# VH-VL binders against Uroporphyrinogen-III synthase (hemD): the designs that were tried, part 5

Target 1, 246 residues: Uroporphyrinogen-III synthase (hemD), of Chlorobaculum parvum (q59335)
Amino acid sequence: MKTVLVTRPKHQAAPFVRELEQYGLSTVVFPTIEIRPVAGWNVPDLTKFAGIFFTSPNSVQFFLKHLLQTAPDELKNLQQTRVWAVGKTTGQDLEKHGVSIEPLPKIADAVNLMADIDPAEIKGQTFLFVRGSLSLGTIPELIAEFGGTCVELTVYENLPPSLEDTQRVKDMLAEGKLDCLSFTSPSTAKNFFEAIGSKELSDSVQIAAIGTTTSGALEKMGIKVDIIPEYFDGPSFAKAIAEALK

## First folded at step 22 (VH-VL; from x1 with light chain S26Y)

Design x2
Fold by OpenDDE, fold request of step 23:
Structure x2 (fold): chain C 246 residues (1-246), chain A 121 residues (1-121), chain B 108 residues (1-108)
Amino acid sequence: as target 1 above (246 residues)
Amino acid sequence: EVQLVESGGGLVQPGGSLRLSCAASGFTFSRAWMSWVRQAPGKGLEWVANIKQDGDYKYYVDSVKGRFTISRDNAKNSLYLQMNSLRAEDTAVYYCARDFLDWYIGYFDYWGQGTLVTVSS
Amino acid sequence: EIVLTQSPGTLSLSPGERATLSCRAYESVDDDYLAWYQQKPGQAPRLLIYYASYEATGIPDRFSGSGSGTDFTLTISRLEPEDFAVYYCQQYYESPRTFGQGTKVEIK
């Protein structure tokens, strides 16, 4: 059975994997950017904050996951604290956990969110901003501007593949266990080879690109592309790979 | 030349129904993912729904789930949007757009000129 | 959903000037799954940039895209009269696909 490396983001990989598997192919999912929980943080005493801000669904997910595992008693405190959310999905996810959120602004951004808050409620108060490593600092900046204090809690981060996962892929390549590497964007291709640390591949490994733009990027990197689908879409891409590996 | 031509827009009352059509030409329609994108008057853009080539996959923005149905007839090179239980907030120009370079997520490389849907009492 | 915010809301410039438009994401848009569109009054949007920095077919060289993660930029090196329009960024990293609220480039 032939094995295809899927470099799509985790949340995008499943449909492609299923399609490949329907053709009798094995798959290894290897996102070039991973979203991971930050280690070592403790759930603070939430009663000490005048309010809590969430600006992404991931912040909600990773925060609550850790909270429920390490400080489940704080959930009630969260449910009793004023909570602001940026984005409908963020708000909905909070509500699913019984958290009451302040009204969402008509325009979903931090500036408009803060505009709906009375400056008198910010001045001299301490707020918690639950964030990812790459989250925008707009909320802390505005809180400070209005005379408040914002404690930032980073609960997740976007990172390259782990050393363990990278080594696994390297080993598979060395052992001839991967028959095809699939790429769906120029950035994915770049990030993959940066993670692997080498562009040297066995001739037995087929390189697949979803379209000419991705293919062009790979070629510029000195990587020969073997597979491009007739039509630049997921199902066609899977079919092209399957036919090439048949 | 790729062309997308929307039709079917008009004035409807809240709770009413409307069916939009999009006629495609200049490319192999049966091989393209297609989307509807809408724009409320004086506002920004919002993706509404998309559909796979064979119609096996359909995706919707949450606000229209259960009310809107996207469909296609590849033999007629046509895309459709059945809109039921229409609300005032559904008022918008509805664009037919071709999805490109991905599966259920992508960018829109070609757009129609749009058809106006007005939901008002 | 990933929320995109564009700035400034309105950019007033003269022909020949450089325009810099910002698109910021509240969650990282990885793999550069970001597009830019131009929309003129009464017209449909037109694709300008995809994969954050690749120009669509037929787009003049004066348009360029850059950035990654949470910060993206559309640059018009020298504004032409026909470039005065509304510009939208759009992410297709995560479903549902979302747009920024737009930046209006108007003549000073």
Scores: ipSAE 0.828, ipTM 0.927, lowest interface PAE 0.6, mean pLDDT 94
Fold by ESMFold2, fold request of step 23:
Structure x2 (fold): chain C 246 residues (1-246), chain A 121 residues (1-121), chain B 108 residues (1-108)
Amino acid sequence: as target 1 above (246 residues)
Amino acid sequence: EVQLVESGGGLVQPGGSLRLSCAASGFTFSRAWMSWVRQAPGKGLEWVANIKQDGDYKYYVDSVKGRFTISRDNAKNSLYLQMNSLRAEDTAVYYCARDFLDWYIGYFDYWGQGTLVTVSS
Amino acid sequence: EIVLTQSPGTLSLSPGERATLSCRAYESVDDDYLAWYQQKPGQAPRLLIYYASYEATGIPDRFSGSGSGTDFTLTISRLEPEDFAVYYCQQYYESPRTFGQGTKVEIK
């Protein structure tokens, strides 16, 4: 039974994993481009804010997961406060939890969202911005410019693979349990080899690159590429790997 | 020369149906993913749907899932979009585009001229 | 959904000047999965740049792209009168693929 390492975030990897499994392959998902929840924050008293901003489905997902686990009573307060969402998916995710969204702007981005808010509603008021560690600071800046205060709550961050998962992959490599390492972009490859700390691989491990940009990055690193599909889409990549490992 | 020519646009009532066509030439149609992209009047662009070379895989933006069906006929070098249960929000110019995927998502290297769909009471 | 914000909304410049258009993402667009399009009035979009910095075939050498992560730039080194258009960025890193709202470049 051949085993393929997959280096995409789990939600992006799911259709690819299913394709590989249909070909009779086992998979190990080891995301080398991933975000994770930030630990150690508490859901604030949401009644203390004149309004709350979300700018990503990720901020909604991580905030609500933690809220429902640790302070479920605050969902009612969220449902009773003014909430703005940047992006239609972000707003729809909030609505699934009974949260009413302030009318979306004609053009859904932060600058236009803020342009639809009367500056008098911001002056002297305190707002909550639920964000990721790399989120743009446009909303806090505009709130401050209009005389308001913006409390920023970071609920997710971009991270390298966990030390535990990294050690497990290292152990699997040493034990000959990984037959193919699949890479779908230059950063998935670069981050993988940075995480494991070695470019030395057994000759029995095949390296798959989805396309020429990824294979070029691997070659610059001195890594031989064994598998490149004819078409650089996910289904074609799974097929090429399955044929090579047959 | 790559050419993509859309047709089938028009005025339709809410809840109605419309079928868009795109005739392709100047490239090997059966070797390309194809997409529909739309642009509401005076507005920005939104990807709608795409389809793999052999038609085995089809993907849709959430707002049209269950209402729109993308299809292709490689013998006729033609791409189609069946649009059912149309809403006012579907009013747009619909572009046929050659879709270059990297993974499960991509960009559009060639575009047709577009066909206007107006959904109005 | 990764929202892209373009700035400025409108850019008014004289022929021969350098135009710098910004596209900023609310989430990181990893691996430079970012494209730029030009759309002239009454026309379909045309691909200018893909993979953040790769020039599409047949595009004048005055167009270039740069940036990574959350901050991307389209540069027109010397504006020509025919460059009057709306410019869109598009990410293809995360489903669904999304476009910025556009920057209108007007001559004068």
Scores: ipSAE 0.480, ipTM 0.793, lowest interface PAE 2.1, mean pLDDT 89
Fold by ESMFold2, fold request of step 23:
Structure x2 (fold): chain C 246 residues (1-246), chain A 121 residues (1-121), chain B 108 residues (1-108)
Amino acid sequence: as target 1 above (246 residues)
Amino acid sequence: EVQLVESGGGLVQPGGSLRLSCAASGFTFSRAWMSWVRQAPGKGLEWVANIKQDGDYKYYVDSVKGRFTISRDNAKNSLYLQMNSLRAEDTAVYYCARDFLDWYIGYFDYWGQGTLVTVSS
Amino acid sequence: EIVLTQSPGTLSLSPGERATLSCRAYESVDDDYLAWYQQKPGQAPRLLIYYASYEATGIPDRFSGSGSGTDFTLTISRLEPEDFAVYYCQQYYESPRTFGQGTKVEIK
């Protein structure tokens, strides 16, 4: 049974993994970037804030998961606080937990969102911004510009694979347990080889690139590409890999 | 050269059904993924559904799953959208678009002129 | 779901001027999986840019795209009368694909 390495985040990889498995292939998912909870933060006293901002479903998910596990009584306080959410899914996730969200402007960017808030309601007030490590700083900047204070709470971050996961992939390569490395974008290729720290591969390992942009990136790194599908969609890529590994 | 012509829009009561058609010409229809994209009045664009070259794979935005069915007839160079259990929020101009996928998601390199669907009682 | 926000909402310029349109994402759009579309009043959208910076077939050289991650820009180096339209960005990195709300470029 042939084994294919998949380098996308697990949630993006799932349909591709299912396709490969339907062809009788085994898969190893090695995401080269993952969304992970930040450890070591405490739920602040939510009653101290004039309002709270969420800008993604991830910020809601990681904040509420930790709140419900460590300070469940604070949910009542969240339900009593003014809350702004950017994005329909973000707002719906909050509403599922009984949190009322403030109306969104017709043009839902951070500037227009903040423009709907009277600056007098911001001046001298303290707000909470629940964010990821890479989130844009537009909301804190506008709050500060209008004389308010914004406390930023980072609840998730983007991380490379662990040293343990990386070593497992290296061991599998050395043991001949990976028959194909599949790459679906330039960043998956770059991140993979940066993580493993070597471009030396056994001749028995097939390199699959979903399309010409990804194969071009691999070529620039000196990696020969063995498999490119006719169509650059996920199902066609899985089929091309399955056909080549026969 | 590339032409996509939608038809079948109109006024429908909530809970009703409507079938949209899109006639394609000027390219090899059977070699392209096809999509429906909609634009509610005064709103932006929302992808609705797409279908692979041979019809083997179909994907839908969550809000229409179970209610809408995309299909194609490559012999007639035609794309279809069967819309059932229509709701007021389905009111929009519906565009037929040629969908270029990279992975499981993509962008739209050619668009039809759209057909208006109004759901009201 | 990756929400895209475009700014400004409306850009009022004269023909011959340079237009700079911003599209910002609340989560990173990796590998520049971002497209730009032009929509004139009463017409369908037209693809201008894909992969953040690649010009679509048949678009004039005055259109260019740039940016990565969370911050993307469409530039029209010298506005022509036919360029007054609404412009949309669209990401195709994360399901579901999403569009920005548009920037209207209008005659001053």
Scores: ipSAE 0.555, ipTM 0.827, lowest interface PAE 1.7, mean pLDDT 89
Fold by OpenDDE, fold request of step 23:
Structure x2 (fold): chain C 246 residues (1-246), chain A 121 residues (1-121), chain B 108 residues (1-108)
Amino acid sequence: as target 1 above (246 residues)
Amino acid sequence: EVQLVESGGGLVQPGGSLRLSCAASGFTFSRAWMSWVRQAPGKGLEWVANIKQDGDYKYYVDSVKGRFTISRDNAKNSLYLQMNSLRAEDTAVYYCARDFLDWYIGYFDYWGQGTLVTVSS
Amino acid sequence: EIVLTQSPGTLSLSPGERATLSCRAYESVDDDYLAWYQQKPGQAPRLLIYYASYEATGIPDRFSGSGSGTDFTLTISRLEPEDFAVYYCQQYYESPRTFGQGTKVEIK
């Protein structure tokens, strides 16, 4: 059985993995960028906050996952707290957990969200901003500007591959266990080889790029691309890889 | 030259239905993913739906799921959007766009002129 | 969805000046799956940039894109009269694809 390395983030890798598996291919998911839960944070007493802000689906997912695991009783408190969300998906995800949200801003951004809030409701109040490591600080800044206090809780982060995972891939490459490296963007290609620290690959390893832009990026890096699908989409990409590895 | 021409827009009452069409030319239509993108008057852009070459994959923005159906006829180089249970918030210029994918979603390299859909009582 | 915020809302400049438009994502667009569009009144959007920094075919050299992660920038090195329009960023990293609210570049 041939093995394909998938460099998409874990949350985005599943569809591609499924496609590849349909062709009888084995897959190894190696995200060049990973979204990980932040470790070591505790669910705060949500009753202490006048409101809670969520600005991404990931913030909702990681927050609630941890909450349900470590402090399930706080869910009730969350459901009883004023919650503001940015984005329809964010709001919907919250609602799926029984969380009532304030009306979404017509324009899905923090500025417009805050514009819809009476400054008098912010002044002197403490709010919780559930965020990712790379989330914008617009909400805390605006809350402060309005005379409120914002506690920021980072619940997830975007990271490069771990050293351990990187070493695993290196080992697999050295052992000839990978038959194809698949890239779905210029950045995945760049990040992969940066992580690996070498562009030296066995001739037995096929390089696959989803499209010409990705292929071009690889070529600029001095890496020959072996597989490009006829159509620059996931299913076609999987098919092309499968055909090449037969 | 790539051309996309939308049609079918008009005035419709809430709860009504409308079917949009897009005629494509200048490229192999059957090889392209296609999308609908809409723009409310004076507002920004919102992706609505897209469809794979063979129609096996269809994706929708949540707000239109269950109400809108994207389809295509490759023999006629045509893209369609069946809109049912229309709401006021569906009022927008609807653009047909060629979807250049790098996975299942991508950017839009060509756009039609758009067709206006107005949902009002 | 990934929320994109563009700034400024309006940029008033004169021909020949440099325009810098910002697109910020509330979560990282890690694969640089970001595009920029130009839209003139009464017209459909036109693709300018894809993958954050790649120019679409036929786009003048004065247009350039940069950035990664949460911060992206569209730069027009020297504004031409025909460049006064609304500009949108769009991410295609995560479904649903989302657009920024737009930046209007208007003549001063």
Scores: ipSAE 0.252, ipTM 0.737, lowest interface PAE 2.5, mean pLDDT 91

